# VHH binders against ORC1-type DNA replication protein 2 (cdc6-2): the designs that were tried, part 13

Target 1, 379 residues: ORC1-type DNA replication protein 2 (cdc6-2), of Methanothermobacter thermautotrophicus (o27636)
Amino acid sequence: MKGDKRRDIRDILLHDETLFRNMNAFDPDYVPENYRYRESQMEALAVCIRPALRNGRPVNAVILGSCATGKTTAIKKIFEMVESTSEGVVCCYINCQLHTTRFGIFSQIYSKIFGHQPPETGVPFSRIYQTIMQHLASEKRALVVALDDINHLFYSKNANKVLYDILRAHEVFEGVRTGVFAVLSDIEFRYALDKNVDSIFIPQEIVFPPYTREEVFNILRDRVRVGFYPGVISDELLERITDHTMDTGDLRYGIDLLRVCGNLAEADASPVIGEEHLERALKSTGPVNLIHTVRTLNENEREFLRILADAGEDMTAGALYELFRESTGSSYSSFNRIIEKLEFLRLIDTRLTGKGVRGNSRILIPRFSREDLRRCPGF

## First folded at step 1 (VHH)

Design g1 (framework vhh_gefurulimab)
Fold by ESMFold2-Fast, scan of step 1:
Structure g1 (fold): chain B 379 residues (1-379), chain A 123 residues (1-123)
Amino acid sequence: as target 1 above (379 residues)
Amino acid sequence: EVQLVESGGGLVKPGGSLRLSCAASGRTFSDYAAAWFRQAPGKEREFVSAIYSGGSTTYADSVKGRFTISRDNAKNSLYLQMNSLRAEDTAVYYCAADEYFGDSTWLESYDYWGQGTLVTVSS
């Protein structure tokens, strides 16, 4: 009897103390066990990697689709499947929004292979590169690198160097087998490739089309079943969240909206997500796309946005750079790459002007309010 | 892909003149800001002169009135005419090209650099 009473108390605490059975289900990086509506894309990725499992070279791929079409999820899922099948293939996922330098990218590859960061003090890039490639050759392991948002490497002018170093390693290190999955929203990057890279890349195109409303609803319901305890949210409220998600065109909005609704209901000590929690979430998550985009930014990029927000509306690039240099010590070349990246991410707009004795200037126009930015983690 | 090659350096007496040239491959100077920097022995690289995409020029105070920057878009070349040379002008001179808009006097603005050409002003 006392055992039954102890079970009842525990069940009440688990159900009422938290609405979240697994908060990770609402993380943008979460990879679901049951991954639907991308079977043909998963098959195409598998076909590209399959030669590596058979002592051949992986087939390079260009993975195309707008934001939140499941590209990252599909890549992480296939990499998990491949590494579960064989130790002979190293699958390395790199977010190029976070790792923009040749050194940074190969440090990620090194860490994936060896399980620790490369030695930092006084070690040249060539030693890290050689260590990676010699390991792959001696152990007869293939390397597949997914460069997610590869456009960021083009902003930093490192794309051709990184692709060259990965794809042409076999010319210096006999038996090395490598492939690249380049992820982007547009194929125009092909025209930015150097001849030496273009001649060996020759990728297969894998397109991730937008999800239908029915598919979005079912994906969100799958996340609810994993992330919340049973009965936390009704299908009626989930339909409304789906409608708002379709209006944004971004699946991540719906996933984050579920997380915020759960947190608000939990703060209210409610055992369920009600209509009032959705209404409050809609007011607070209006900039959810900003929150997700800002989360992917490095500290220098965040400092740029903070300075711009603190200044109010428009600033000249020169005026912002003076403040930015004081905070970060960054070069103007690096600063300009941040402008290009933030403009591409639609966080700012730029207008060119011939004003000033220092030559041509740009005017930077924020696409966010100061209050919206303050709602973002880390600001 | 873009390569800059300087020439024209050498030994010259105080009060003399020298013309530096910089040849570019893979790009046209007319579309970009281009500049000359110099580095004296035991010193940091310093700005000398720049020419902007619109054809406007700027000079460091130490060389203003003595040096003239110019470019020939047909020859894809940048020049620095140095007159009334002083011992203090002794340095390795670097050609630089910038793909971005902004302050052409900033060293960090420039993505492409030549290997440098030595100018020695001495008797």
Scores: ipSAE 0.000, ipTM 0.134, lowest interface PAE 20.3, mean pLDDT 79

Design g10 (framework vhh_7pa5_2)
Fold by ESMFold2-Fast, scan of step 1:
Order: sequence, then structure tokens, then C-alpha cells
Structure g10 (fold): chain B 379 residues (1-379), chain A 122 residues (1-122)
Amino acid sequence: as target 1 above (379 residues)
Amino acid sequence: QVQLVESGGGMVQPGGSLRLSCAASGFTFSSYEMSWVRRAPGKGPEWVSTISSSGSTISYADSVKGRFTISRDNAKNTLYLQMNSLKPEDTALYYCAKGDYEWLSDTYFDYWGQGTQVTVSS
């Protein structure tokens, strides 16, 4: 790049008028100022945290709703409001898809409190845990932990241990005040708590119902107002994006579709998003979580997903392995590592078939449709 | 079934020394980090020391650093804590614990046994 005497393409791109007023509006982690259609849920979350602002214990909650019903946005928004009100409450949001171990969860809590990561090697869990709890007790700070997609902790068999460590800290560390918001993206998921966790947890249930089409349209229009300059996209095209979003059942799809349309229009040096840009975006855009996750997979892992998608129904691990072995020549050990990875990445679930089915009779349940997978690059 | 049996406690004068032992069974001892944790009556558990599976990485609480030495014998499935220059505030029930992830579980008191009492006279 040094010594290039041609006009820098980057200079041209940076001097062109952009369609994006704020690209962050299309980020999955973006927390909008105006958070509509969740007023009762926000009030319920506030009621759970309110005692912590008055030297009491937070109230625990189970937050239920299908994927992309605004649960994460609501939690992040209430946490920002609480922390802007008082330094006496530490609010920690943890994505359990990414942090599945006890050490990982408490390292996130540590980092939130102290502003740096604990040493990666040679530091025992007990030291991190004790440091956290002693700080909370001495500084008279409450801790509220949101465990988003806590089903991943149940799959890894760490959920009861993590909940016990957070919720019963006050029994061994005097003055510690803690609470947990346990978030489930799968409304049909069921879990069992150990008796000593069940007795202390006692959560309030907060339900996030699916958005209506009108609500989806208005949410997407709010994102357009923040993220694009006026006139970049028509309401007619936004209605079409809303229809495609409703077909997927995932609000994040509509948000990502807007981002992709904006980028395509910018690449064409168009001052507006037109029908052509939407048509091209539809061919390259699937559910945001699926696309990003699938990009990290190797060929054998992708082949596993193709076989599962083509079945159109839940498959036993044994049945899928027979087809997988024919395609890849892989060992059963390698196949089992793929199951563990894909389950961790939330692309599949596993379960046993009723009573009398032994340990190797797992059912593989896809968390994506065949159509969703075909919209991913390379499928 | 994981079993941890602590021994070597007793009464000692301030400035004295004791060596604690922990006999482990029911798991592959050489594959796990091991820790010492203590609890004085009416107090919460206090982490004392941790040693890696190979013995190469060792950590201590600031209160015991320079006075206590953790070690392990993987051939004998045994964990040790050499305690020197003992102080009255070291008086506690001492437990060994498997790794970092299990000592604060919901089977906390059932899992690791009864511990070994160390009493340093006032």
C-alpha cells in the first residue's frame, strides 16, 4: 500500500455521501432510546431490581420468549437505566452461548466489576469468586446477573452450580446481595433445578410475546430513522422487508436486511435503497445468528447440517452418522465432537426418546429451517 | 464417586508448622487442579492455594504467601499443604477441593468430607 501513486479508493469512498447516519442502529447489540411494545416487561424488570437500590436483595426472574422478542434489548436498557441511577448496583449481562463454564461466567462478572480480565491461566475459580463477593460485601453493592440463553448452561450441566454460587453467596459472604435474570429463548424448553437452588431462586415470570406485524414494521421504521438519512428507504420497501421478516419469525433478519440493502445501495453510488438492492439482499441474507455461526464451520460440520436439513424431521444420531460416514469417511468420535460443537453454537438441540431409550439414542433437533440454511453463503 | 480425605491437622503454637495431606479417590487425580480452602467457625470459606494438574502452576492467597507451600504426588493421588510460621488467624477447618469448578457446588459439604482442624493457640 505504500508507494501507490494512484488515487486511493478509500479517499473516494470516504468523500462520497453515505446513506448511513448511524451504522450502530443495525447492530444486534444496539439499544434504542425509544423501546416500544415492552412497557409492561420493562416495568416488571424494574420492580425486580428496585429493592437493590434501597439496600435490599434483587428479585429473581425467569424471562421467557421465543428468539428475537426483545428480551436482550429490554435487559440491556433496564441495566443502563439502573447503572445511570446508582453505582450501588452492578448489572452484568452474560450470553451463555459464549460463556458456558463456571469460570467463564464469573470472569465476565469480574471484568464488569474491576474493568479488566482476570489472568487467563493459573488463577483458580475460588480466588475470582471470593474477590467478587468480598468486593460486593465491602462496597455494599448489589449484583444482578442476566444469564441470556441459560439453556446452554443446562446443556453443559453448569446451570445449577452457577445459580447456587450467585444466589447463595450471602450465606457465606455476609452482606452480599445478588439476583439472577434467567433468560430462555426457547419457550418450550424445560429444565430441572436442584432442590437447594429451587428453594432460593423463586423467580418472577416475565413473558415476552411475539411481535405483531404492525409492531415489527414500526420497530424497523424506528431503526431506519436512527440509522439512515431521511429519504433513503420508502415505506413501501420497508413493508416488503417487514413481510420477509415476519416469514422468518426473527426481527434480527429485518434489521440485517436493512444493513445489507444500505451497503448494496452505497456500493452502487445510489442515494436511495431501491427494489434492486432488496432483491440482491434477499439472496445473501438469512437469519443473522445462523449466517454468522455457519461462517465459522468447517466442511464436515457444514455437511452435518446439510444432511440434517435435508431430512426435514428430527433424526437420531445413529441414523445421521450412517449418512455422514458415507459422505465424509469420519469416525464416530469425530462425529460426536461435531454434535457437541453444533449444540454449543445453538444450531441443534439433542434429547433422548422417551423411557427405555439408552444413552446413545439421541435425537438431533435442528434450530433452523432448510430454507434458512440455503440462504447462507456456501449452501 | 469422588472422595477427598484430609489429615494432618492438630494443635500448634504460634510460629509452629504443620503438614496437611489429602487422599483423593474416585476420579483421575492427575487430570485436575487441586485447591486448599479453609473455614473458621462462623466465617465463610477462604481460598488458600491452588496447584495445576502437572504441579507447574501454583497460586496462594496473600494471607499465606511465603508461609504455606502446596504440592502434589500424582502417583499416590495425594495433595499436600506445608504450613510454616503459623498465626492464630490460621485457626480453621481445612478442606481439599477438586479443581476450581466444584468446591462451591450444591454438594459443597457432602462432596469433600469433613476437613482437618488446625488450631493455633492464641
Scores: ipSAE 0.000, ipTM 0.186, lowest interface PAE 18.9, mean pLDDT 79

Design g11 (framework vhh_vobarilizumab_d1)
Fold by ESMFold2-Fast, scan of step 1:
Structure g11 (fold): chain B 379 residues (1-379), chain A 124 residues (1-124)
Amino acid sequence: as target 1 above (379 residues)
Amino acid sequence: EVQLVESGGGLVQPGGSLRLSCAASGFTFSSYAMAWYRQAPGKGRELVAGIYSGGSTSYADSVKGRFTISRDNAKNTLYLQMNSLRPEDTAVYYCAADTGSEWYFDESGQYDYWGQGTLVTVSS
């Protein structure tokens, strides 16, 4: 009835009436209490960590799956379960897109253990490393480190050093027990390990296959159940959100669509999400926040994306640079900085080809379609 | 444990009235938004009316001015007063609640809890 006039903003901010039972269910970092369709993967992760809870060494793992297959959620869920069970295991999740250096990785481990950043003035890496390992040894604590998107460490030539430092710590610090979960978004990725790392790593492989449409619908339904009061959204509208989610290949898009729809309906003082709210949400919500991210890019960075999108397939860095240089006149150093920036912004992924066609060449993988890019201003 | 039981359905002539009731148990009724849905033969379920915990209401355009949703938190009961009934209102009417109880592997589709429904027939 209040649809005839806009609600006072003060009334909206202070009103106890809401469509949301738990808004946190739609947060990117939300970890559901029950995590289905990943039962075998969760069991495999538990098997890898179990020895650490019994004064043994964790089993290393390579976690394989395309983007948005639930790898990060599963790892965070297992880590929360382990840490709620025992203080004797430190579980550290690190996004290697954000932390690409040996110092950066171990600063994250340090902060997880001690609750503050390592000392900022004149402290060498060796002191941070020693402080971590001595703590683990003296307190008889195991360390499990998840290195998400570890391919970034391979491109920066830091992967073998980081893995060596974690996995072989017991050789210098008696009683230290460590394990690594190496996470890769590209199931076709090939990586080269130094002999001294390869001999100790020996990982269990855990594959996260893509979700089916039915599984995506049920996952979104679970979020609706936790996050909204009953009757807020029909199954018919949820099926449509599922279709849009499947088109993007990103589960996070569907979760964010639900959040936006709920906010729009609440602003309209509607107890339900209607077709009109979904239509408005679709106009404002782009896959992977592409529209917002692309708006921050300069013309050379936009040209990079146009060339990649026009190819319609993965490109080697060399092939894209030839086209990029022709259109922009930019140096290879400038080009490489664009790769680093776009990778950091999650617009592209990179992988190493191995020693084949162009030994250690990078392949550039777009995280968007040509059609997605056309929705962005200036494309 | 959680139960929603609808009652009050029946046969009525066009222009008549009916009052539906939904008795709720197994959850803190007063804390949840409640709704009435209906499903005609061969069609999907559609929202008829919703009521928030605080008493704010919303109605489908097809029933505005004719139907009134209300709740009695002391009795854990949801109501739908239906006036000026039309043949198009013929459907099974369901009350809906989701208590947010533990989710299980059961794929039965019971994650939004629905009552068994009550049939409303508006004829001749």
Scores: ipSAE 0.000, ipTM 0.090, lowest interface PAE 24.0, mean pLDDT 78

Design g12 (framework vhh_vobarilizumab_d1)
Fold by ESMFold2-Fast, scan of step 1:
Structure g12 (fold): chain B 379 residues (1-379), chain A 121 residues (1-121)
Amino acid sequence: as target 1 above (379 residues)
Amino acid sequence: EVQLVESGGGLVQPGGSLRLSCAASGFTFSSYWMAWYRQAPGKGRELVAGITSGGSTSYADSVKGRFTISRDNAKNTLYLQMNSLRPEDTAVYYCATYEDSWGLEDYFDYWGQGTLVTVSS
């Protein structure tokens, strides 16, 4: 029929009904207005920053908690509150998975202060550093830097240099006031500080415990309220998303799962997210970025991936278990739970084979390259 | 002016039933999400059941299968049917409503004054 030719496809797409009233609510970087279950942690962060608002130095902090325990959200929220209160405190949040070098870290600080990219990368580090510190001294501004997932800086051997440069700036630039919030996603990880950094850092420890299932459900429901129009998803279906989120141990998975479900329902021209959309989302959803996914893994899960990557070809579960048992001492039951988790996270696929082999063997197929895995911290 | 008025509370024996009602006025009831909360002596408020503008329901694990939340948009009334009541269900029950908007305390704009439910032999 000719009626189809009367409208541009782009116009049709833009006029289609959307289930999203604010898609940003499903961004893991989204800072909600109402932030529950972290009141004591928020208070501790505020106490650390408070001196900077009164012409003093901020108190340094080490922020401890497993992946997705609300550490990033708490830091961003307190930073927004501080900067809305005073222009005399610069709050800079840096993701150390993305910025692993001295230059990269200070380029982020520079951009936060000046609102544009620093001079070309060919300019010496010392020029960027001096420009930052001279500005802070002359304008009498304090600097608070959150180094999120600082483990990556320790893996790259840059942590002590960055910490030294931030914390000891006052020794060269009179009146500069700085503080660092060092965030550790792996609470069993310990960092080694050089003597000249350790003597000045002296951090307050702030612990973010794991969320309960009820807390996860309520946080996801809060995101649903902001991100979707009313009635788009049932609480029954949200309970199931919560169960899957609890299985991964990562709140970000549940948030991304909601986004994918919404997109699938919208593509189907459905006014609601149904069971079929969740089923399809579960088959396709997982953190797409290998580095972010690998960050959530424990040492045994990482060892599994190292063995599989080093083989350079698909392996049978039996063959991988032999090597895994020698490295970790783990039971076959524990090994099978790792397979289930990594398959769920879409890091591996499993396949049965019956061709030319006695009995059926389960074959493990990596969804990553050895080179990509080597770029992940701890590999 | 928004007003929520709860009724239907009282003394009941274990295993008994009660139906709570919440009469709403001063807003477009059908467009709002509604919930029942309860607060036992010496404890904080907890969510018992919720219902969206579209009719989707949710329940606390402790009441799932025993309580049913429902709404009558024509009468601007929210209901909570409570069956198989236990002594631990003893609490003041509150009706709450919220716009589907961020930045509201506990995500509820308005609360009723509550109705007392006592489950005792």
Scores: ipSAE 0.000, ipTM 0.089, lowest interface PAE 24.3, mean pLDDT 78

Design g2 (framework vhh_gefurulimab)
Fold by ESMFold2-Fast, scan of step 1:
Parts: sequence; structure tokens; C-alpha cells
Structure g2 (fold): chain B 379 residues (1-379), chain A 121 residues (1-121)
Amino acid sequence: as target 1 above (379 residues)
Amino acid sequence: EVQLVESGGGLVKPGGSLRLSCAASGFTFSSYAAAWFRQAPGKEREFVSAISWGGSTTYADSVKGRFTISRDNAKNSLYLQMNSLRAEDTAVYYCAAEPWDYGSELEYDYWGQGTLVTVSS
């Protein structure tokens, strides 16, 4: 808080000595009014949805970019704009990390259309599906489904069924118009997606490139201007938060770090965020994506990650299996399934050490630091 | 229990054709990448061809243009159509599967028992 801003009577009445002018600015779901550096991506999304506003089919899209490159924000922003323009298009955003089943995905679509959960769990999937598609046909409404982090559906073996059910609905329900935005955090997985759905999807490709350091700083500064009173944080301290954000590769880390710094300063009855608040925040704030992904893992998968992190260097699969077997009693087949799952979830990478066919060994490379893993619940 | 069973091998004359089949059971075949490997007497196991979940194919240079890999997910089956067969194609042919497209010849999880193909006059 600065003295002149603190003297504003409206701010005194509404915020009562808080550093936060609008705490929602640091929420992961917050959609900023000043959404910079994604104008061409927003235009591409609009082009894909535009036919649905004119009684045509939406154009399918594959949305590519590393974690926190603005993909989710862009989708939510365009969906809000479309739904404010017309009730003739249903826009459904689904996080596939949370909803991994065919039933779960279509329950989200059902709830978006009808405003309540589908009937009892004893009702067949076909009835829920039919109810959705008949509504869309009779009301002449288009459906656009964003499947965020769709790689989770491929791992759960539900992706083909979900995509077929959405994209081929018109074959059974005349006049149904549907489209899918498949969101991927890994560009390499784009080729696997194409191989799985080549004949039915035919998407436009929309790439969200990584933000530059200057862009990250400016985005964080925009959040500061909305979320804090003037003078709560210096540009010098914000530069340091930007450096830590760049080190993680995740913009959400920087946004959460600002929220934590603000809460710590407020708890200390400090009118500003200082160096001490940043140092304390750095010890308590971990990468958001890692925490969310790790929560989905079972105990054997968590033990695998603990052993790998404790090694402090890349390990061969054979060396890690010896330690893993000693700890869990698990078979090599079970161990290989964990490697496949963790690589698919982008928690580890693998490479071969040998130059020939015989005697090649696989090296396991963590995509997280030991410190990052320790910030996750249960580690 | 996971099982891959090859069939269709036999004796064929040079320039002839054979179609190998591989029947998968005990797992969701449609979620797996699949491949054909071969091993000739006194040689190491050699990559022949692979097919992804979505049908993208890869071929060894020695068989490119002569062999065609295909799959039928409804029948849980993998096929290898072999045309213009040569004496050098004589080998035991193995069906292999893995749950992810990232892999090498050494990293396939599931293997069949093999089917013998002999190309001779």
C-alpha cells in the first residue's frame, strides 16, 4: 500500500488495509482484459468457431504449446466471447487430467447444456449421449469441446472413443454440428495424436510459442497492476520473480509466487512486499503442473519418483529397478509400465546409452528437480 | 495373460508372396504400436516394419516397396504382406507390441513365438 492510494475512501471501505486490490488477478482461472502476445492465436480460434455461428460445422483444432503458454486462457476467453454473442453454440472446456473417462467427459458436456448432473450412475452411457445429441439437433445448437491436456485420455485409452463419439455424432443424429479443440502441452505428442485420429479429426494446427523473458515480465506486471495497490512491489523485485519463473518454464509459478508474497507481507502487516517475503515464498512455492500431476499417481509410481530424485543424477532402468524391487517387491513388467506412464505424463525422459543393438541400456532422466518433488504432497 | 500368435509362414519360391498374421489377446491391441522383426540363422534380430496406433508405417530399407504392414483393430490382428520374396528374406518372423510409439527394436514389451519363412527353390 502507498499513502495516497491507501487514502482512497473506496479502497479503505472495500479492502481494509489489504495489499490486494483484486486477489482474483492471481487465480489460475483469471482471464485478463489485457491479453497480450496471443492475437494471432485468438484470431485462429475465432476462425475455427465462426462457422458454428452461421449454421455450419466448427473447424477442429490441435492447440500446441508447452505448459502455461496461454492456451487455457485463450480458449476460455474465446468461449466467453462466443457464448456472449450467441446461445446457438455450446462451448465446453474439459480438463482431461480431472476427467479421464468417457462417462466423465460426457457428464461435463451434459451439465454444461442442461445445468445439472445427468441421472443416476445406473443409467447407460448411450442414454446420456442420445440426450445430448438429440438436444443439439432439435435446438440447432453447435457443440465445441476443448479437451485440455488430451494426452491423459490417450494414456487412459479413452481418447479414440471420446473423439469418435463427438466427431461422428452427425452420422447417427442428423443435423448435429460438433467440433473439438485438442490441447497438448508436448509438441512431440502431436504426431501420436495424428496417428490415432487421422481420418476423422483433420484439425487446424494452432501453436502457442513460449513467452520470452520480456513478455513474462510484462504479463506479471499486468497482473501486479490489476491485483495489487500501486507500490506494493518494486520492479526490481518483480524482475527477480520473472527470473525464477523463467527457470521453471511455467508462467503459473510466477503468478502463484506473487500471490504467496502478498499473503506473507499481509500476515506481517507490511505495506509492501520485501526481499524477506520473496525468500520465504520461494521455499513454499513449487511448480503447479508437477503438483497436479503427482496427485494422480499411486504409491508405487511415487516410490519410483522418490528413488530417481534421491539419486541426484540420471539412472539406468536396470539400476533403478534393483532399488525399486527392494522397496516395493514389484515385477519388472510392473516397473516397465511405470516408466511408460511417467514418460507419457512427461515426468521423465528416456534415452539409450549403447551404439549397437546388443547391450543397449535405457537411461531415465527426471523432468523435475529434487526440491520441486519435495514440495509435492506425500514427498 | 498377454499373448501374440504368428501364423502364415512357410516355404515359398523366390519372387513369390506370403501374408503373415499376428493375433493379439489379453490386452487392448488398438492402444499399442506393433512391429515385425526377423532373425535369420546365425544373425541378430532385425527390424522389418512397424505400425502406430493410427496406422503410420515405417519400413527397413531392405524391404521398402516389397512389404506392407497393416492392422485390423476390430480383429486384434497385425499383418505383413510380403511380395517379391528373396532368399535373403529367409528368417523366423516375430510379432511385437508396445504401448507407446517411442521405442526401439530392443524396447518392445510383448513378443510372439515366431513363424518360419523359407525362400528357396
Scores: ipSAE 0.000, ipTM 0.104, lowest interface PAE 22.3, mean pLDDT 79

Design g3 (framework vhh_enristomig)
Fold by ESMFold2-Fast, scan of step 1:
Structure g3 (fold): chain B 379 residues (1-379), chain A 122 residues (1-122)
Amino acid sequence: as target 1 above (379 residues)
Amino acid sequence: EVQLLESGGGEVQPGGSLRLSCAASGFTFSSYDISWYRQAPGKQREWVSTITSGGSTNYAESVKGRFTISRDNAKNTLYLQMSSLRAEDTAVYYCARDTEYWSDFGETFDYWGQGTLVTVKP
């Protein structure tokens, strides 16, 4: 069967006809010029940064919303606007999935300011931190740090240290002006903040609600207009991509699906994306991130996910443990390690029920649908 | 700018005493835990003693009962009174601003001074 689609590899690599007017339109890092359905969120972010442009301190923010609600795009867009307006504000976007340590976070800040990485050997954290803060003070520059997906820093137990180091720098370095945009899915991270961090943070809350189907279609259509030549994909086919995107609950899936369809059509030397390209893209790309992550899990970790998926809604850790113990015979200690691992891998979120109440429970929130999990091998 | 400046080091015979001082500037001294560290030739820096903002003290086992850490918040100064000195106490002594947030993740110590040399000659 592998003989059915033999092509000269050189023809694939070297063919001149392209469907892509701008491939970057389909990248996760792409910031669109016309950013619809987030006008009030963009205004709120601008209000937070505005004092930094006037020699004041930026206002801290907590940016709340489920996965793929445009939080990252909005932050990157406002940061580009600010930096194009003034060199007096350093805007540093950090993906906490990739940078989970205090050293890693400040190395990113260092690189943003100086244009090169600090040496990983022979340079203690205190020297990197001092170099950053002395530069900001002497050049009278403000620093705004977006900690995207800050949940990963809480898992690594570095969140309070990082927040302390950024937010309280002015106590040591006179005139340093800093602010943090903490991006997360739930406000309950507040319960994990130390008092010395909580007392200075005092954030504005900015909520990113889920997109409607109509909004998703229009966003994908905007990406098509930027990324493809006219006529490459029909509105009818884009409606089908929208349906699949809505099924996953993740806008990024629809954007990636468009990229894959374009690549498949281009490889076929087709001037348009057809139904056959979408069908092949759905088979070849699927929920790749979930499939890949789930593949690394052991049997007990997979059983945890099955029980959670079968509930079809959020569960308390106690309720899930009772069922999990029946199936696996595992200890509560082992169960807690699974929660930590799955939260780190972004397969679940956790939150507390009623802080300060006797018998407080953790709620486990799946970041996947039952349908998506069932598409994974062994489920 | 955080600055810590140690003084009081010198040569002393075994069984002798020295008092080290550390003058602090560039931060609210009274709000921070402050520590003494030392580094002997060819060895890693070792924690010696800490005094908290509240005045509680802790000591490395090797110096317990021989050294006394104290602070004067009005003068922004940290002290280390050393008695019954031994040849093994020969090291450069460093004053460091130490908190849980500053002494983390592979660092040997955080904000510190230039050091003062203590030599115990047999």
Scores: ipSAE 0.000, ipTM 0.111, lowest interface PAE 22.8, mean pLDDT 79

Design g4 (framework vhh_enristomig)
Fold by ESMFold2-Fast, scan of step 1:
Structure g4 (fold): chain B 379 residues (1-379), chain A 126 residues (1-126)
Amino acid sequence: as target 1 above (379 residues)
Amino acid sequence: EVQLLESGGGEVQPGGSLRLSCAASGFTFSSYYISWYRQAPGKQREWVSTIYSGGSTNYAESVKGRFTISRDNAKNTLYLQMSSLRAEDTAVYYCAKEGDSYTDYLWESGSAFDIWGQGTLVTVKP
């Protein structure tokens, strides 16, 4: 909490000179018009949806790639293109990190179709489900659901139930046509599918490989061209932002750095983003991004991070678990789920110390500095 | 081939005791974290206790002070000594070998294990 009044707040709010031509270019939800380096992936997604535009069922897909490889952007872009082409296909994008329950997932589908949330109290799941499927059947509309970060549904034990409900709806509601795009960072989820889901899913695999440094620079430059007026940031500073982005492995970090730099320069009434703005952004953006990620974690996941931060770097999984069980009483199964989640969220990496025969053969490596974590609320 | 075989289940009265055994074969038993789980009718599998390769132990709050997990590495056998049994302890009891990778996780039960035994039924009734 800042209590100092270094500038008139009214002057900040009413400042009419802006470096931003389009501030939306730096939002996490922004979908660029020119989506480079994913042309083959876009074509594969289009092939999967195309049958739905021809009164057939969409083809299911498994979309594979590490965090920030453009999976979410590609899905949102193809969904926008499909919806602009036909009202006969409902395209629903769901972030499973935010919606982990059967009720939550189908409430998002309901909201997409009807434009309002279903009642939260007094309405059983079966009624929401029937309302959705009856609408699709009567209006002869296909449904394509993208389950982004579907591993969160596996963590909550809801993945098989959600997939079953979507993929087998036609067995109860005649003429309903559905498909699923399952998005994940690892390919091994197939071993977690029930036989009744596995037999009908039969997905096409679409791989999103990591971006090269050159590709990251060009994507960030495209965002600069859309979001800032000409000359606001030099290619030299953009190269440095690219280097920091490559260090994190997350394109979103670079996009957020650009937003923060622009806001800092604007607050200084500077017509350009300078070296000083980048230096200040680097000090604030890292902790802010970490704080936002940590905010999504439960108390046991936060305790895991506290133990890791207090012990320093390169702690073994076995050693961390011994301390974790003493403070939380949690099972090793629960502990392993936390490792998988935090690795998926890019908060930790794992490395084997030697030939692994058990969990304590792994080394846990934080992707954040100890000082950055200790600046987060509750650490 | 890796195998886990549970035994020792049966009917007991409230306040009684039972010792469950799990015979393991096909892997280096002494190197693995081994756990007991249970599943009551109509419920998902619940973790009961774990014993680590070094001999340290952990227990679910509901069984702490009443159950004791132990291992005999020479016999490749895991034990669960159950005392002060309650009606709520009625379940099929499973032993489980800890998995080495993400693919070994059992998402339906929420367990990180690649090998399960067939289970042994414990019924606590007056």
Scores: ipSAE 0.000, ipTM 0.100, lowest interface PAE 23.4, mean pLDDT 78

